# Designs tried in a protein design chat: VH-VL binders against RecQ-mediated genome instability protein 1 (rmi1). Part 17

Target 1, 235 residues: RecQ-mediated genome instability protein 1 (rmi1), of Schizosaccharomyces pombe (q10160)
Amino acid sequence: MNQTTTLSTELTELGVRVQNRWLQSLLDYLAKKHSTGANTTPQLVMQYLVASDIRESTTSEGAAPYIVSEQHNVRIENTMLLQIVRVREIGISIVNQLEYLNDLEELKKLKGQKVIRLVHDESGDEEQNDDDGLTEAQDAVQKGSELKKMCRLILEDSNGQRFWGLERKPIKGIQLSTKLGTKLLVKNVLVRRGVLMLDPNNTTILGGSIEEWDKDYFPKRLIEELKGELSKTKA
Below, E stands for the ipSAE of ESMFold2; O stands for the ipSAE of OpenDDE; V2 stands for 0.75 times the mean of E and O plus 0.25 times the DockQ between their complexes.

## First folded at step 7 (VH-VL; framework fv_mosunetuzumab)

Design u4 (from t1_mos with heavy chain S105N; at its last look DockQ between E and O 0.42; V2 from the best seeds 0.00; counts 0 for: pae E 6.2 > 2)
Fold by OpenDDE, look of step 7:
Structure u4 (fold): chain C 235 residues (1-235), chain A 122 residues (1-122), chain B 112 residues (1-112)
Amino acid sequence: as target 1 above (235 residues)
Amino acid sequence: EVQLVQSGAEVKKPGASVKVSCKASGYTFTGYYIHWVRQAPGQGLEWIGWINPNSGGTKYNEKFKGRATLTADTSTSTAYLELSSLRSEDTAVYYCARGLWYSSNFHLFDYWGQGTLVTVSS
Amino acid sequence: DIVMTQSPDSLAVSLGERATINCKSSQSVLYSSNNQNYLAWYQQKPGQPPKLLIYWASTRESGVPDRFSGSGSGTDFTLTISSLQAEDVAVYYCQQYYSTYTFGQGTKVEIK
């Protein structure tokens, strides 16, 4: 059996249907990277898949079977592979979100300055201060999770169809800091008025991101978007 | 073996257009991006743009937007660069390169064509 | 656009000696999410197209001799040839592929 076929089959069992072209390209890449004939595993492929644009890496078999926005009180039974285009927290005021994000941005700036200072101070004292920056960043991420109430998502399938997803129940890992291009598996989901009703039972986070979407988005670009929304609401 | 074979040297007048071809072989043409890079005599490398032969999608360097047109013919596994409104500054060796990818965000140029000299002279 | 600057412009090194080429980016090409540096090195011999040597700042392309190594992170990168060989005479380019594609101006490596 061709390595490609075997991998494709195994990935299908994981709910992911990859395009053969993409998989071949990936295998070529991996062959270059790993001079040593390391066996490509489905898990390894998945690491790259979640970092890919599913419009290019996966087939239409994992896409929505119809125009989602036109559906009402319909359950989609098939497993869909989706990627997050946007995340909005709708259970918290924009003002509170902005306050949080501004604090994060300031913290990042401070950390950046510290790193720059540490690089310039070649003085030998190995002190433990590297742990504090990572801990603060982790704390910030944790704080972000604490602020979560309900998210609305813009989702995209392999065909490029975009539609809304709404958390009916909080899903761990979906928050304002969630990377754009994060991959989701959605199974047996109810559509109401063109919106996917998402919950922990029907939604699995695979992870990853689309670099082009995610780069420099959080928190700076998100802040700008939220400010824009706030201004429109006041008008 | 992966090969990119480009068309021969071109001599053009200012204001004219040139179309350079890049024929790919030894791999699945639609499975990789094609990039175009030029190099003026004695100068460095300048990226022009890429095409996805499968989708026909393109991205251009802003410098070449409106003047460069990338196309691909999947039936012949051939990519084309057309550059219009040629100037003396466009005199360069033009290269096609295969873009290895797993994401559309970045490509590695792992195979190159032999280059096509385009001379723009009055 | 991210500007890539190499140093020196030219380097003459004796056979068997170490050659070091530096490359600086105007912006960081390190992506924090995957901790990868979107930097490549190319070798170009006279009358030939560029050849990929190193990608992700430090990963050697298949078939590239062990004497070639890449290092660095963020904005500062280095290509090292541990023992210069006659066949290594070429112009070397750094390239970022973090945001679009830009190249350094090149470094000419010659035998002293």
Scores: ipSAE 0.440, ipTM 0.779, lowest interface PAE 1.4, mean pLDDT 89
Fold by ESMFold2, look of step 7:
Structure u4 (fold): chain C 235 residues (1-235), chain A 122 residues (1-122), chain B 112 residues (1-112)
Amino acid sequence: as target 1 above (235 residues)
Amino acid sequence: EVQLVQSGAEVKKPGASVKVSCKASGYTFTGYYIHWVRQAPGQGLEWIGWINPNSGGTKYNEKFKGRATLTADTSTSTAYLELSSLRSEDTAVYYCARGLWYSSNFHLFDYWGQGTLVTVSS
Amino acid sequence: DIVMTQSPDSLAVSLGERATINCKSSQSVLYSSNNQNYLAWYQQKPGQPPKLLIYWASTRESGVPDRFSGSGSGTDFTLTISSLQAEDVAVYYCQQYYSTYTFGQGTKVEIK
């Protein structure tokens, strides 16, 4: 059994159906980079694969078996490999999300300006008790945690089909800061009104990104996109 | 041995089109992007665009939008640049180059064609 | 587009001496997710296509002599030829591949 067949079999056991031409190109690159004839492991291949566009790197065996948007109350038993195109928080108002993202950006600047804290840190005691989204946004920034209730995802399979995924239960690692192009394995998922119903039991995060999508996205371009969505709702 | 062999020099009049070929050998053609770069006489390098020979996907430098067309023929392992509505400013050596990476994250020009001189004169 | 500016435009260096070429980008070419600089250096001799020397700002391409080295991060980068040889007379280009692909204007290296 040759090296590409062996690696493909091993990657399939990890839930990934790699495209043979892509794998061969990676092996050619790695052979050029490594002069000792070292063998390539499936773990090393996975590092490059999660950084790839699965439309190029994987086969349709990991794609959705039909047009997802046309389905209701069906279960996709097969394992699908998907990549995240967009993440949206839908359990918290856009206004509160914008406040959180702006505050996070200001906190980032403040960490670089620790000297000024002595003069201004004790300024202003303003009574703000429990409130709706404002309290939880402020709480998340203060605690250094992610602002999270319920995300809706735009997902893409190896054939380029895009569809919605909705968290039924919070999935650790899915939040506004999740890198665009993050790879997911989704198995035995219920489709309701054209939407994949995701939870921690049917979703595994492999990680990664697509550089073209993700660079300089969070939080600056996300803020711009959310502002645009807010203005369209009003106009 | 990786090779990119380009078509021969061309002389064109303003307003014409030119099509430059780049035949690849010594590697899996569909596993790498092909980039096009030009160099006017005595000048620096200017990226024109890339094509993914597997998908047919392309990306262009905005300067060439609407005038440049990149194609690939996987059966002959040949990439093509067509540049239309030629002007004297398009006089340059046109290079094809292989992108040294099979994904969207790493596009380096590790192998270059020999170049094709396109001269546009009235 | 990210503008790449090299300095100097031309450089005359005695055989065996150190040549230094600077390259500045109009914005950072450091990708935060992998902490790598998307910066390459090319050598071009008359009548030849460019030859890749260095990528990731400091990694030498295989077959490139160790007298060539790259350094820098973010927006400021340097190519150094530690001991100039006669065959190093060429034009050198920096190139970013962070967002599309743009080249510096080139630096011609000559023997003094």
Scores: ipSAE 0.157, ipTM 0.654, lowest interface PAE 6.2, mean pLDDT 84
ESMFold2 (binder alone), look of step 7: mean pLDDT 92; pTM 0.926

Design u5 (from t1_mos with light chain Q36K T59E; at its last look DockQ between E and O 0.40; V2 from the best seeds 0.00; counts 0 for: pae E 5.2 > 2)
Fold by ESMFold2, look of step 7:
Structure u5 (fold): chain C 235 residues (1-235), chain A 122 residues (1-122), chain B 112 residues (1-112)
Amino acid sequence: as target 1 above (235 residues)
Amino acid sequence: EVQLVQSGAEVKKPGASVKVSCKASGYTFTGYYIHWVRQAPGQGLEWIGWINPNSGGTKYNEKFKGRATLTADTSTSTAYLELSSLRSEDTAVYYCARGLWYSSSFHLFDYWGQGTLVTVSS
Amino acid sequence: DIVMTQSPDSLAVSLGERATINCKSSQSVLYSSNNKNYLAWYQQKPGQPPKLLIYWASERESGVPDRFSGSGSGTDFTLTISSLQAEDVAVYYCQQYYSTYTFGQGTKVEIK
């Protein structure tokens, strides 16, 4: 019995199709690091996989079956493994998003103090906030909640094809702060006008990131990108 | 056993080019990056770049951009560094090293070649 | 680029005594998402290529004796040899792999 074949089969049951050369390299590393290569579990492999670039770690069997941008009103029934390249909030103005991100940076400076406490937990549709002077961004920071209405994603498959995904319903874990390179399993997804229609029923977040993409990105680099996008819409 | 065996010493004139080889054995060649690092006499280590033998993709230290070319031949499991427009300051021992894959973007140099002395003299 | 600065440039230590080498990076090499420091230590004996000793600031590579330990976080790191042996005479390099790859200038360790 071949350990790579057994692990590959087990990983496929988790929705992930690994490249044999990547898996063998990981097993070689794990055997050298400590004597656990003989009993390596799919769960341990997944810890390394979600931290990888799926273009190098996974096969095209988990990729989109065609050029997604050319498809209209078709359903992809198979499970795809995708990684998030970018997240954009499209239900809130860029100006309000920039305010939110700047306010987070101010709160981050307070984390240098040993204890950081929320002012209060406000929820629901309270009328007392109408003329309180708090912006939507300031309110989200004080509540410890994400600034979110509807995200649009740039997604990438194992072949490096990039395409759009749009939340039809909010998916927990998808927001401006979502790490770049986060892995998703997407199955039975409707494609309309070249865009994947995402919701919690067809999207599973596996987690992870791509370190080179994500380091130093949130929130400073995101602020720079949003400012650039604002300049283009005014030009 | 993982092994990286490099080509022999070279003597070159300023303005010439040199091509150093690094033959890999004992592991899946296309499963790891090959890095190149140099060390001038009596000095420290300087990273030149890496190559992914599977895709042919490369990354270079900005200092060497335009002068260094990294290639790989998967049929012979051999990586190559070509350095052009040589100067006296390029006199160094040039090492190849295997990049250990355990994260998506960043490697450790776990196995090194024996080094190749390149001397650039007038 | 991230500049790595080691201190001291050379160090003479009696056999069995502790050797301490410091390494400072010009920027943090801590990736907050996984809480790991992308810092390695290499040993280079005369006439040999470098050898990986420690990675992620504190994890020993396979086959590295327990007397070698790494510590520190962010920008300040230390390699400690708890009881120097004759075979430890070498130049030691710290290296960051957070953003490309840069090495410290090296610390030569000698027996007193």
Scores: ipSAE 0.381, ipTM 0.729, lowest interface PAE 4.3, mean pLDDT 86
Fold by OpenDDE, look of step 7:
Structure u5 (fold): chain C 235 residues (1-235), chain A 122 residues (1-122), chain B 112 residues (1-112)
Amino acid sequence: as target 1 above (235 residues)
Amino acid sequence: EVQLVQSGAEVKKPGASVKVSCKASGYTFTGYYIHWVRQAPGQGLEWIGWINPNSGGTKYNEKFKGRATLTADTSTSTAYLELSSLRSEDTAVYYCARGLWYSSSFHLFDYWGQGTLVTVSS
Amino acid sequence: DIVMTQSPDSLAVSLGERATINCKSSQSVLYSSNNKNYLAWYQQKPGQPPKLLIYWASERESGVPDRFSGSGSGTDFTLTISSLQAEDVAVYYCQQYYSTYTFGQGTKVEIK
């Protein structure tokens, strides 16, 4: 059996149907790494899949079976592979979100300055200060999780259809800081008025991101978007 | 074996157009991007753009927008670069390269054509 | 556009000696989410197209000799040839593929 066929079959069991072209390209890439070509596993492929655009990497079999926006009180039984285009927190005021994001941005700037200073100060004192920056960043991410109430998502399938997803219950890992292009498996989801009703029982986070979407988005671009939304609400 | 074979050298007058071909073999043509890069004599490398032969999607360097047109024929596994309104500054060796990818965000240029010299002279 | 600047423009090294080429980007080419540097090195011999040597700043392309190594992160990168061989005479280019594709001006490596 061709390695490609075997991998495709195994990935299908995981609910992901990959395009053969993408898989071939990936295998070619992995073959460049002398150590990994012979040991390509479905799990390894999945690590790259979640970093891909599913419009390019997956088939339409994992897409929505119909126009989601036109559906009401319909349950989609099929497992869908989706990617996050946008995340909005709708359970917290925009002002509070902006305050949080501004604080994060300031912290990042401070860390960047410290790293630059550390590189220039060749002085030998090995002191423990590298741990504090990582801890602060982790704390910031943790604070972000604490601020989570309810997210509204723009989701996209392999066909490029975009539709709304709304958390009915909080899903761990979906938050304002969630990377754009994060992959979700959604199964047996209820559609109400063209919106997917998402909860921990029907939604699994696979992770990843689309680099083009995610690069430099959080928090700077998100802040700008939220400011824009705030201005519209005041008008 | 992966091969990219380009068309022969071209001599053009200013204001004319040139079309360079790149025939791919040894791999699935639609599975990889084709990039175009040029190199003026004694100069560095300049990226022109890429085409996705599968979708027909393209991206151009802003410098070449409006003058460069990338196309691909899947039936012949051939990519084309057309450059219009040629100037003396367009004198260069033009390369096609295979773009290896797993994400649309980046490509690695792992195979190159032999290059096509385009000379623009009055 | 991210500007890539190499140094030196030319380098003469004796056979068997170390050659070092530097490359600086005007902006960081490190992607924080995957901690990868979107930097490649190419070798170009006279009358030939460029050949990929290094990608992700430090990963060698298949078939590239061990004497070639890439290092660096963020904005500063280095290509090292630990022991220069006669066949290594070429122009070397760094390339970023973080945002579009731009190349350094090239470094000519010659035998002293």
Scores: ipSAE 0.709, ipTM 0.880, lowest interface PAE 0.8, mean pLDDT 90
ESMFold2 (binder alone), look of step 7: mean pLDDT 91; pTM 0.922
ESMFold2, look of step 9: ipSAE 0.303; ipTM 0.699
ESMFold2 (binder alone), look of step 9: mean pLDDT 91; pTM 0.923
OpenDDE, look of step 9: ipSAE 0.490; ipTM 0.796

## First folded at step 8 (VH-VL; framework fv_mosunetuzumab)

Design v1 (from u5 with heavy chain G99D; at its last look DockQ between E and O 0.24; V2 from the best seeds 0.00; counts 0 for: pae E 5.7 > 2)
Fold by ESMFold2, look of step 8:
Structure v1 (fold): chain C 235 residues (1-235), chain A 122 residues (1-122), chain B 112 residues (1-112)
Amino acid sequence: as target 1 above (235 residues)
Amino acid sequence: EVQLVQSGAEVKKPGASVKVSCKASGYTFTGYYIHWVRQAPGQGLEWIGWINPNSGGTKYNEKFKGRATLTADTSTSTAYLELSSLRSEDTAVYYCARDLWYSSSFHLFDYWGQGTLVTVSS
Amino acid sequence: DIVMTQSPDSLAVSLGERATINCKSSQSVLYSSNNKNYLAWYQQKPGQPPKLLIYWASERESGVPDRFSGSGSGTDFTLTISSLQAEDVAVYYCQQYYSTYTFGQGTKVEIK
């Protein structure tokens, strides 16, 4: 029997069409580590695959069938494997998003400080201490715990073609904190004026990331990118 | 048996170019990145860049950008480093090395060529 | 660009004794999402190309004797040769592969 053919078939049933050279290289690496021997499963391969750049790990069979940006009112019936390049909230002002991101960072500092104080402060519950800065920070967290209205994505297929995706309805797991390089399966999606019209019924989140893109991105580099977008609108 | 066999030593004058070859055998050439690393006499290792033989994609150390060119010929399973505008400080042993596996995100060098001495002198 | 600094530049160790080489990176090479340190160690014996010994800071490459071990996290890493043997005379390099690929300056290990 041929292990790569069997695994490729099983992965295709999961919606992913792997490049044989990528799969063979992974199997050689895993055999060298002696981590699984001949019992490499498609689920184990998937763990490496969602952490990969699909431009190197998957074939064009899972890519967009044409230049998406040039299309209007067409439906892509087949399943595409895509990776998220960027996430933007477009239903909420950039200024409000920046305040939210900064408040999240402040809350983490206050929460860490609160935890330390709670460990050392056993004696009494000082009512004024609870009402002061911690109450305002807690209120900011409550107000911003689901800062989401409608995201626009930059998506990329295995051929490196990038195009827009717009949430027509909220998709759970798509928000500002979504890891860059997150893999999506998108099926039976309408393309309108070059944009994929996404919703929970046509989009499945596989997870993962591309570590080169995602490391140190959220929230610091996102904040800087949003600030840059603000300054551009002035010009 | 994985092997990387490099071309022979070269002597060049300042301002010239050199092209070092690295012929791969014993594995699927297009299934692994090839890196180039150099070592000046009595000194440590310096990464030059990598090439993906399947796509022709490359990445360079900023120090060599504009002077180094990496290519691959899949029909002969051979990778090439061309270094232009040579100076005496480019005198070094130049190694090719195979990546551990085909991944754009994780690069380690499990097999190395024997090295090619390039001497730049007037 | 992540600078890798090794210490010492050279050391002489009697046969059967422990050799310890340190490597410090200018930035963390730990990727928090997978909790892995993107650090490797290479051995270069006289007249030979480098050979991979350790990756992910502590994982031994196939065929490498168990007297070689790696440890550390974040920015500080150590290669230990628990009982030095004659064939271990070499220069040892640490390398990060977190962001591009940079090597330490090398540590020469000698028998004395």
Scores: ipSAE 0.221, ipTM 0.650, lowest interface PAE 5.7, mean pLDDT 84
Fold by OpenDDE, look of step 8:
Structure v1 (fold): chain C 235 residues (1-235), chain A 122 residues (1-122), chain B 112 residues (1-112)
Amino acid sequence: as target 1 above (235 residues)
Amino acid sequence: EVQLVQSGAEVKKPGASVKVSCKASGYTFTGYYIHWVRQAPGQGLEWIGWINPNSGGTKYNEKFKGRATLTADTSTSTAYLELSSLRSEDTAVYYCARDLWYSSSFHLFDYWGQGTLVTVSS
Amino acid sequence: DIVMTQSPDSLAVSLGERATINCKSSQSVLYSSNNKNYLAWYQQKPGQPPKLLIYWASERESGVPDRFSGSGSGTDFTLTISSLQAEDVAVYYCQQYYSTYTFGQGTKVEIK
C-alpha cells in the first residue's frame, strides 16, 4: 500500500480528508528535510494540516453538504472540517471586552521591551528566571476564560463557504483569543436559520492556525474592529 | 537538482501585455508556492505576487492588482506571470522564486529563476 | 507596508575583515506566537538572481558558509560577514515576510 494511501486512510479515520496532491507534496518535503522519509506519521501530517488552509489541504468531502445559510432546522450528520475566520464574544459588552484587550496589549508591550533590554545589557548579572512572564500569560489566558460567555464564529469549509456558528454551550478553547484559522471538527450539528448550533458534543477543536490571518489580529486589530462596531451603535 | 528556468527577454510597447513563463524541475511542483519578484535596472526588489500550484490560489501585491495574473500548469510544472497595460516603469528583470507553503507564512525564496528582462519602450 | 531600510548603502571592506550590514523595519517582524522574526537576507551578484543566505533572522540556509551570520530581533537586524572573501562581493538585501514581502534597498559590499 502506498504510504500516501495508508496515511490518507488513517487521517480519514480521524475525520480529516486530505487532498492527495497536498499530502504527496508534504511527503516530498519531509523526505528531503528528514533523510528518513519512512517515519511520517498521521500525527505529523496533522501538525502541518492544522497550520494549512483547509481549502488547499482537504477535499470537499469534509465540507458542508448544503448552503448552510439557506438551511433551517436541518441536521448535518456528516463530520465537517472547518476553520475559524472570526471570533466574537456576544455575551459581554464591547466596552468590557475593550478594557480587557487593552490591558493585554499593554502587557505585551512590556514583555517586548524586556526582551529587547536583555539583548542589549551584556552586563553579567543573574538569570532571574522570569517564570513570572509565563505565569502572567497563563493568568491572562485564565482571565480570558473567565470573560467567556458566548461566542459567535465565522466558519469556513474546504469549499470556501462561510457561515455562522453559535455556541449553545461553552466550548473549551473557543474564546476571543482563539487563533484565527483554528481547525474544528463538527459533527451531527443542527442548523437554525443558517447558523450552526455548536456545543461540546458536536464540536472538537483540532487546533492550529492560519498564520496570515492570525498575525497581529489579537488584540490590536480586534480592538480596532470592536471600536468600529461601538461607533456604529452610537450612530 | 531544483531548477527554475524562465522564458527569454521580451520587448513590448506601452499598453501591451507580456507573459513570462517559469518551468520548474527537480522537485514536486505542487509542493511549493511560486513567487514573482521584479527588479528595475539598478533598483531593489519588488514583490508582485504568489501562486499556489496545488490549489491555484493567488495573492497579489496591491500595486499590481488588476494588471498581474498568475497561473500555473501542473502538467508541465510551469508557472506564468502575465502583466497587462505595460508602462515604461514596468521595465525590469522579472524573477520567479520557489517557496514552501505548508505553513501559511513561511515565505522563503530558496530557489530563483535566472530572470526575464522585460523592456517597455515606445 | 512594512518599510525596510538598510545601512550603509555601500560598504568597502578589506579582504579578511568583518563586514556588517544593518537592516531596520518600520514595524516589528517578530511574531509573538512562535517568537520568530520573519526576516531574511539575500545575496545578489551581478547578472544573477538573489540567493537566500539567512532566514528567521539568524538561521543559515544550507550551503551558506559559516562566515555569514544574522542577528537581531523586532525591528533591528544585522548581517555579519566575519571574514570577507573575494566571492562575497555582491549586493545584500534584507527582506521581511511578516506582512506581504518587502525588501531593503540593498547594500553593496566591495573589497577595499
Scores: ipSAE 0.063, ipTM 0.684, lowest interface PAE 3.3, mean pLDDT 87
ESMFold2 (binder alone), look of step 8: mean pLDDT 91; pTM 0.924

